# VH-VL binders against Arf guanine nucleotide exchange factor SYT1 (SYT1): the designs that were tried, part 34

Target 1, 216 residues: Arf guanine nucleotide exchange factor SYT1 (SYT1), of Saccharomyces cerevisiae (q06836r405to620)
Amino acid sequence: SRRSSSIVNALSSFVNLRSSSLSSSRQQHLQQQQQLQQKLDVSLEDLPPVPAPEFSDSCKDFLIKLAPYGKFIGIILTEKDDEFKKNCLNYLLTNCFEFKNDPLDIALRKLLMFLELPKETQQIDRLIMAFSFAYYKAQKSYSKKKGIECPWSNADQVYFIAFSLLMLHTDYFNPNNKSKMTKHDFVDLVHNDKYSGGNEIPMAVLTYFYENVTAK
Key: E = the ipSAE of ESMFold2; O = the ipSAE of ESMFold2 at other seeds; V2 = 0.75 times the mean of E and O plus 0.25 times the DockQ between their complexes.

## First folded at step 17 (VH-VL; framework fv_inotuzumab)

Design r1 (from q4 with heavy chain S57D; at its last look DockQ between E and O 0.81; V2 from the best seeds 0.83)
Fold by ESMFold2 at other seeds, look of step 17:
Structure r1 (fold): chain C 216 residues (1-216), chain A 125 residues (1-125), chain B 112 residues (1-112)
Amino acid sequence: as target 1 above (216 residues)
Amino acid sequence: EVQLVQSGAEVKKPGASVKVSCKASGYTFKGYWIHWVRQAPGQGLEWIGGINPSFGDTKYRQKFQGRVTMTADTSTSTVYMELSSLRSEDTAVYYCARETRPTFGGTSPYGMDVWGQGTLVTVSS
Amino acid sequence: DVQVTQSPSSLSASVGDRVTITCRSSQSLLYYYGYTYLSWYLHKPGKAPQLLIYEVSNRFSGVPDRFSGSGSGTDFTLTISSLQPEDFATYYCMQSRQLPYTFGQGTKVEIK
């Protein structure tokens, strides 16, 4: 419906990485491919019915069956609060994405370059919560291997910052929004959070994120 | 200090509509879902729906679908709930409440931390 | 929809008593990151509801330590260790695991 797609439309421009953010010609080619798919406006309803998982399917087995659905895999795996599909999404994000060297804003752009956001806000939550767990685990593991402290306290903190970045982008670039978030508004939003540890994020990191997200 | 301040009491006839305002202050308004909860006389608390002011996304309990509309004005940090086709059983105190932590989906494990003072809506016969 | 049921519907107690209120959900409230999406509210006539406990057992800011929450899965408990005069109110549990939010029917704590 029109109401359920507003967040997806607002966030689609977040995927457009600046050229300096891409490190290989493969990633540039894939970004160009995603732009073409967007122009063709292929919808999930245009594709054959999504196969149901079989009792014997592993997460990998089912993901292979979903490969023809491309950018819609995130929508399919978050359609309902389904334990097997949640496990498949965790498998996908852990094994098919590499987040360990990425700042969060870059990792989010990479995620959304390959996966279309669901229309329903509850599905968006399931996707970003799963992403945040996978990102946190990758960062924690990498930090341990390098003998440094992980910059993140837990996955819920990552989720809240991911939410804040995507909300900031949507708010800042919405042409219908007369009262855009300032840097002070963004910092206050994040630092007001004592529950997910937003208040623990250093000012310098938030300044970095604000400037990167609001740059054109 | 984080506050939600609601508009004053209303008396309405059956079939009319009512629009209750909820003005937020003391925090960055955008990002926080605002929920509406009511209590009819002698009854418990009943969730009506919620809105994210940044996106305009709304969720309504099914029994109110079609006769409730929630809107937000980010320039004044105010949300509105309009309930139409009023019936005598809609007589209640209506509260706005803030989701404690911002989310996309409007839910969190942290509850609703700030509540408005309530608005009595009386639907007279 | 997730249904939430409180017990008892009312109780009478004296100042200093230990009070226990139970809350049961129709499904597990455990969700992402190991959090359980249950909160408790205090409501007095003529006043707004007040958040007491979030995520099962965490006291909200300014809530006295005589209030504690416990439980897991589908079964939860609010305990008031030593009832004070200001604690006579109606108490609600609420699940926030999914929309629509649902409250228990309430437990009225009355003075004996």
Scores: ipSAE 0.831, ipTM 0.913, lowest interface PAE 0.8, mean pLDDT 88
Fold by ESMFold2, look of step 17:
Structure r1 (fold): chain C 216 residues (1-216), chain A 125 residues (1-125), chain B 112 residues (1-112)
Amino acid sequence: as target 1 above (216 residues)
Amino acid sequence: EVQLVQSGAEVKKPGASVKVSCKASGYTFKGYWIHWVRQAPGQGLEWIGGINPSFGDTKYRQKFQGRVTMTADTSTSTVYMELSSLRSEDTAVYYCARETRPTFGGTSPYGMDVWGQGTLVTVSS
Amino acid sequence: DVQVTQSPSSLSASVGDRVTITCRSSQSLLYYYGYTYLSWYLHKPGKAPQLLIYEVSNRFSGVPDRFSGSGSGTDFTLTISSLQPEDFATYYCMQSRQLPYTFGQGTKVEIK
């Protein structure tokens, strides 16, 4: 409560970015969800101390214990570099979210609608890395089921594009930023990457993402 | 094309502060963490800290906490490292270095691909 | 913090020799997506450090193929298959799995 990260503040508005492809009925449901989140106005320190895992807990057992913590589950599972909690987060993202039919920007909005971002950038990394793995697995499995080629090379590529989308959003919508990222800057950010395969993303896909992220 | 250019050598007295600049060019500056690494005479490389230029978020090695401040100016594509309460053991060459791949948390398996030329900081009475 | 230890601290070698430098981490550097967060740097007097190998075994752009890296978990090796005159330098491994980043203490490769 004493401190907040500028990245956390900037990314909180990402959930409110309206997709032009959403129907009016879906928009009404999203609005109702956002109003409920505001009305609750509960912080993690308002809740009882987080229970420690018991030696015999499965991931599911521990997640059931965390259910009262709602949107804070992502923060709890990423507080430390902890293998058990990493496995619990992977379980949550694989079994409680549906990503197979979503473009990456929509999947990111779904994630952040239901899980609050951690304050520390290493915790944000752990959350987005776990998301990117779950998203990649869902896309790979869906592509195999449909007999088509998966559009993603690996989870690290998904992570880098997810990072790039969130970076673009925070940069473009920061009112204090006098020099916003252009489409050229965004394309350069992605296409200069030889390591996670950002350079392999087609220009048309990057144009789609830029226009969707910067649309208001 | 991609380069980091640092400010010139500094001579300081104990108790003073120093502010070293690192100007980036040839890439999209905002996306990449910049780290600071130093080498004292006869010693190995030591990581000091890093900054995400887009958000101003910083991480510092514990021994420097309270003495180091890192900032970024995105309009000039420049990061700064200020080290205060200088001691003789702070005499070193200070390097800025770019994380090879952009991340939120400042770590990746790809190392640090671009380094500044180094800035000698000498602390003597 | 993760500790990283190199061996040897120095060595003398002749042009054409095969050189092996080892690096040991206090904990596994294996992390997300099966990547291992270990890199190697070359440092010559009067120059900045240069990235040589990333993710254990991948040569950085422009690095000659006489340089190779190997290892897993906590134990890593840099090999120079046939030492050249320009290879006399100090070599560092670095873990990047977590902050603070930590380097090995360095291995100085000197002419015999």
Scores: ipSAE 0.838, ipTM 0.920, lowest interface PAE 0.8, mean pLDDT 88
ESMFold2 (binder alone), look of step 17: mean pLDDT 90; pTM 0.931

Design r2 (from q4 with heavy chain S57K; at its last look DockQ between E and O 0.63; V2 from the best seeds 0.78)
Fold by ESMFold2, look of step 17:
Structure r2 (fold): chain C 216 residues (1-216), chain A 125 residues (1-125), chain B 112 residues (1-112)
Amino acid sequence: as target 1 above (216 residues)
Amino acid sequence: EVQLVQSGAEVKKPGASVKVSCKASGYTFKGYWIHWVRQAPGQGLEWIGGINPSFGKTKYRQKFQGRVTMTADTSTSTVYMELSSLRSEDTAVYYCARETRPTFGGTSPYGMDVWGQGTLVTVSS
Amino acid sequence: DVQVTQSPSSLSASVGDRVTITCRSSQSLLYYYGYTYLSWYLHKPGKAPQLLIYEVSNRFSGVPDRFSGSGSGTDFTLTISSLQPEDFATYYCMQSRQLPYTFGQGTKVEIK
């Protein structure tokens, strides 16, 4: 019988891959710290109560207060629909990650190597929507500096492709799933979307993503 | 053609359960949340809950917690809504509806684009 | 929960009339990427609801040009510029900003 774990558990295998590719020394240091936390199996409940923001806190001030929480910062900043925490998450993704030189699938791997996915689906949405905004802004700014057209129409298109990549990975590598998404299924999923512009993504790009996501 | 086709009308006694099916066709089933919405006689539309078929993730309106269960069978592209401990107030037409764009959280600015034909559930008092 | 209220509850109109229906939410429906999470549905007796307008003002595929949506934040309007015989139905607005989804109570458009 088919069984699937929570979307969080299924997506964890997406980030277990370690790459020897070119990583910045800052990203390597952060990765090593979070690997230690994972090896020790520390949960958020084992840590002191999460501080509330003070009324005078900037996003940076609050993020400094959250530093001891490591990989759980994404969960904390997405727990509720909170405008200040949304701004703090955007600050984090803009200032502590570099996405301008990355294809979307690589950028997603970077995100999930350093931040634990929330268990709750609306929290996952808030995290991936924030990531997609930061990624789109980085790509748009980079394209403008290079004098080229940004390959993305808007942040919502990025979100939908990010969703599609994570869904494909989860589906393809779930050992309890005997009927895996084919390339045709993946292309159909993406090209049916005329509302956030999935239908505008060329077949060649989708083939690239399918092959990269389904390769080990 | 993208379609949602629901099971036929049901007549139930108070205290019984009902299980309504919603079969999807014409699209990649796994990516889309399916919502359930009902309309009691003389009333407006009321959201009951929704399910992401790929992982069986569900969200229910608080008033139905403990009485509603939504499941999906990806091999048949079918979602089910089971409502237990039926009362006369549960008499309604029950609709399944697809979230227009796939999401993790089940919400989007694009509404619900495809609706099933509806299933009348009558609870005799 | 986000409350959504619709006005009027019913109206009588003739073919060719301009019809205006309003929708107000208890909080802003603006969310990520500047999108506003409001949609409009048409519901005829014995048929499934039909999506008319998404994201405030975008017509769903196959919806005639006589239907238009407008508004921002918490206040929204559906307009039918010249009512046709097939437009006599109940109309609902819905917020999709948060779960649970909530609908307005409906506006029944009846023949005068």
Scores: ipSAE 0.836, ipTM 0.918, lowest interface PAE 0.8, mean pLDDT 87
Fold by ESMFold2 at other seeds, look of step 17:
Structure r2 (fold): chain C 216 residues (1-216), chain A 125 residues (1-125), chain B 112 residues (1-112)
Amino acid sequence: as target 1 above (216 residues)
Amino acid sequence: EVQLVQSGAEVKKPGASVKVSCKASGYTFKGYWIHWVRQAPGQGLEWIGGINPSFGKTKYRQKFQGRVTMTADTSTSTVYMELSSLRSEDTAVYYCARETRPTFGGTSPYGMDVWGQGTLVTVSS
Amino acid sequence: DVQVTQSPSSLSASVGDRVTITCRSSQSLLYYYGYTYLSWYLHKPGKAPQLLIYEVSNRFSGVPDRFSGSGSGTDFTLTISSLQPEDFATYYCMQSRQLPYTFGQGTKVEIK
């Protein structure tokens, strides 16, 4: 609906990479993609009905059928609580994205450059939970290859920090929000979490994230 | 100390509306879904709905859809639940409760860790 | 909607007794990252509900060791190993796998 689209529009501006953490070449690519999305003004309902999976489809088979839907693949795969589509989303994020060398905020921006966020918060949740799993696995695998410990405790920790970053961006840049989230509020949110290990994230890392997310 | 403090008891006539407040303190209000749960006399706990203050997103149990409205005021860290067209069966203690861990979708495996003290709403003629 | 049912609906026990309450879900509560979205609450009339156990078996902060949770799939158990006077209450399981959240109908534990 029009009300829920305002949150998605605010999160879409997260892809606007004014952060100092990205290279000029990567920023130029993202800007071109953002402009194309705006000029095309294509919505999911403008496209043919989404094909149903066939009994014999692998995740790869079904994703090939979904390729014409482009940025809407994330919305399609999270529309309902569906185990096969969850597996397909995991396959996509594991095999078609490269996260091993990315800080989490950069990895999130790469995700959102190519996939439109769903409007419904439970769908957003499913997308970000799947992203966080794929990101964690990539980081864990890379760390093992290099003979070092993974900097993340588990996928749930990654999810919570990803949530916190996206919420901070939405809150900070929402013109209708009169009470902007301060750095203290952000650090407090993360450090009060004893369940997903947010309390284990160093202050310096959270300061880095806050400054990068809120930079213009 | 993390707290949810609710407004006082209400007595209403059938057909009226009630608006219960839930003021949060001691934590970063914006990140957490706040759920509303009620208990009618002789009944168990019943989830009514929830709100994420940062996103303004609400979810309501189907039987309350059209009669319940949840809002948040981030400047005062307060959530409100308004129930309209009251009936005698709406007589209950109404609780606000915080989702233990912040989420987009309002669900987690960690339950609801902080509860308000409850607000008795009595609907009688 | 996910349905959650408890048994028994009530029981009477003496201080020191072991009590067991069961909870059954209409579908698996297993979800992302291997977590099972089942929690237990204690509720006394006139008081707010209290979280006892989250994610099947994890005691919430300040909950005594006599409370334990177990189970998998669709079947879960809350055990009070040695009932104390303060444990008389109604106990609820709740699924948080999806909205709407649903509670079991409750188990009233009465101290003889």
Scores: ipSAE 0.833, ipTM 0.915, lowest interface PAE 0.8, mean pLDDT 88
ESMFold2 (binder alone), look of step 17: mean pLDDT 92; pTM 0.948

Design r3 (from q4 with heavy chain S54T; at its last look DockQ between E and O 0.84; V2 from the best seeds 0.84)
Fold by ESMFold2 at other seeds, look of step 17:
Structure r3 (fold): chain C 216 residues (1-216), chain A 125 residues (1-125), chain B 112 residues (1-112)
Amino acid sequence: as target 1 above (216 residues)
Amino acid sequence: EVQLVQSGAEVKKPGASVKVSCKASGYTFKGYWIHWVRQAPGQGLEWIGGINPTFGSTKYRQKFQGRVTMTADTSTSTVYMELSSLRSEDTAVYYCARETRPTFGGTSPYGMDVWGQGTLVTVSS
Amino acid sequence: DVQVTQSPSSLSASVGDRVTITCRSSQSLLYYYGYTYLSWYLHKPGKAPQLLIYEVSNRFSGVPDRFSGSGSGTDFTLTISSLQPEDFATYYCMQSRQLPYTFGQGTKVEIK
């Protein structure tokens, strides 16, 4: 729908608005990459037909076949409710992204620097659920290695906070939205959730996220 | 405190349309999918569709595609369901229901925790 | 679409009886993070449906402990350990694994 398209554009700008945590050379590389992609204005439909996986393909084998599709790999792997493609997405997020010592908002920016969000909400859901699993596993592994307690209860909690951050960004920066979420609204949304453990997130963490997501 | 309050009963002729409202209160309206479910006399529960008010995304059961439109007004925390080209078999109680946890895709393992009181729509000649 | 079938369609029982209702889906309801996307609802005439159990076996807030759910994959049960007068109603299972959401046809629990 029109709102789904607008939301995808707004979420893509999430990456473009905040890069202050990057080194000068990293930021310049990301800017050049982003500018090239916009200049080419390539859609997935402009590319050759996506290859089907072969019976003997490992996740790595299939991902190598998908390499020419670049930022569209996330869209391709979430197109349908497909167990093999779900496994390939898990493989990609586990082996090709570094999340171990990142706050969640930074990890989301990393994800969206390299992968275009799908337009369809169920595909977005599959992508963010897969991301949240990979992020949680990385955080838990890192915390265990350092002898500290993982700040996350489970992957579902990570998913809910990731959803809340992306929703906050979309809501706050939508020029057509006259009734923007305040910090109180954001805290209320998160703290009312007792099913995914949103109610367990400290106020200081939510303040950090709100300020970083809404800053310009 | 969390409530969904629906508009009152409607009586319609075949071929007309009906627009049922569902006003949310007691929670942060944005982010939660609102689903619509109906029950015709002597029948079970039937999902019609759902909407996420923040994104404006909608999903409809195939049999209602082309006849149903769901909209949201975030300024009043209200969702609307409009059903057109009414037939006698559309006579039912229509419920709005909140997805228990916010999601992008409109599904979760937590069910639908808050339901409106229902709106009887009667379609008769 | 995922098909969901309940059994029995109706039953008669007395206050104090143990009641079991079964629900079978046409495909596994297991999804992300090991969650199974099945819930149970109670529905009385003139009232809205009420969530009883989510994610197979978790009682929703305020639901008495005589209600329990179990199962996995495609086969699920709702048990009422000691039926009370307020429990005479129609019960539905629902899959939320994918849209469209689908309910079982319902199980009417009537007084004997």
Scores: ipSAE 0.843, ipTM 0.921, lowest interface PAE 0.8, mean pLDDT 88
Fold by ESMFold2, look of step 17:
Structure r3 (fold): chain C 216 residues (1-216), chain A 125 residues (1-125), chain B 112 residues (1-112)
Amino acid sequence: as target 1 above (216 residues)
Amino acid sequence: EVQLVQSGAEVKKPGASVKVSCKASGYTFKGYWIHWVRQAPGQGLEWIGGINPTFGSTKYRQKFQGRVTMTADTSTSTVYMELSSLRSEDTAVYYCARETRPTFGGTSPYGMDVWGQGTLVTVSS
Amino acid sequence: DVQVTQSPSSLSASVGDRVTITCRSSQSLLYYYGYTYLSWYLHKPGKAPQLLIYEVSNRFSGVPDRFSGSGSGTDFTLTISSLQPEDFATYYCMQSRQLPYTFGQGTKVEIK
């Protein structure tokens, strides 16, 4: 159990970078809630029991009910393999975040600035899979509107690179780690993947990511 | 060349424990879940659990919870599975297998692409 | 847990025969990005299992064209279009949509 907590702590340091690009009234409301909760150092168990969705709730209706939970919304929506909550998470990421102009590493920082990572690895997986879908859709739509080719092949490729970035950060900044991933190790991890298209990512992009992740 | 090489066969008495090793080579070890799967004589394949070496995260099938421990040594690219309180029903060939694509949660649509050669564990008398 | 039921448990066939093995899951294996989390393995005596098919229908590297996978949702099929001598083995489907991973009970393909 405590190994899961250590990993979550390492991943949480990735979110230190602030972003000034959030301007929607919905994002601003969530941001205000997050700032208060961080200042007061509250935990999810300090808050009232999470409401159950009602039969007639839309995703928006339920997300409004979850607004008081702030940074914990990601944990709540990924607690179990639940189709309605998965749809609510997709709604949140699509409508309350803006990813279309962001490199992936910046988009991940935005995500984690407002949503706390779950401790359990399958909840982390559900959050990052949902993020990667929303990010890919935003990038594809933006590329189409600009008349350019989308740099991403599909959402699964985005997921794999997002995984690789977060894994690199966790590995590099883990004080208990004797042998940190080198750039060669990171490039090898990504380029060996023929299934999600990691092998299609140019070296220049991977160099950019490695340097940006390990600089912080 | 990606490879998983397991430790040799073991013969154990009921109540003892066994620790099987699985050494990885030819790839960046840290990102990949390693699963353990066994096959008892005349039986099918049974998933035991898995570990992600970078995060140290483990997942075990419920029936093994409390008897199995999986660990990783990233300096030697080796995963270990220890099964305690052995009984005759634990006689099986034990395989380690790599998740084809790295993930946080240990699942993917791509299956398990690389398997170790297997380790026979015999629990008798 | 997701239950995976494979049939038949055993079959006898001759070289050149068309072989069909079915796999049924207790719930949909469709998940993120439109992927279906089902794979097929070949297991010969004295050897490790070998990945044959991933994501329902994609042949793993080096797997001959006579192997094909199909299906969706909860129902899946592995087909060997013309059985060869090296294909006599036990075949397993596996769901990887969630942990614990679960295998079908296996289909032993024997010489008639």
Scores: ipSAE 0.841, ipTM 0.920, lowest interface PAE 0.9, mean pLDDT 88
ESMFold2 (binder alone), look of step 17: mean pLDDT 92; pTM 0.946

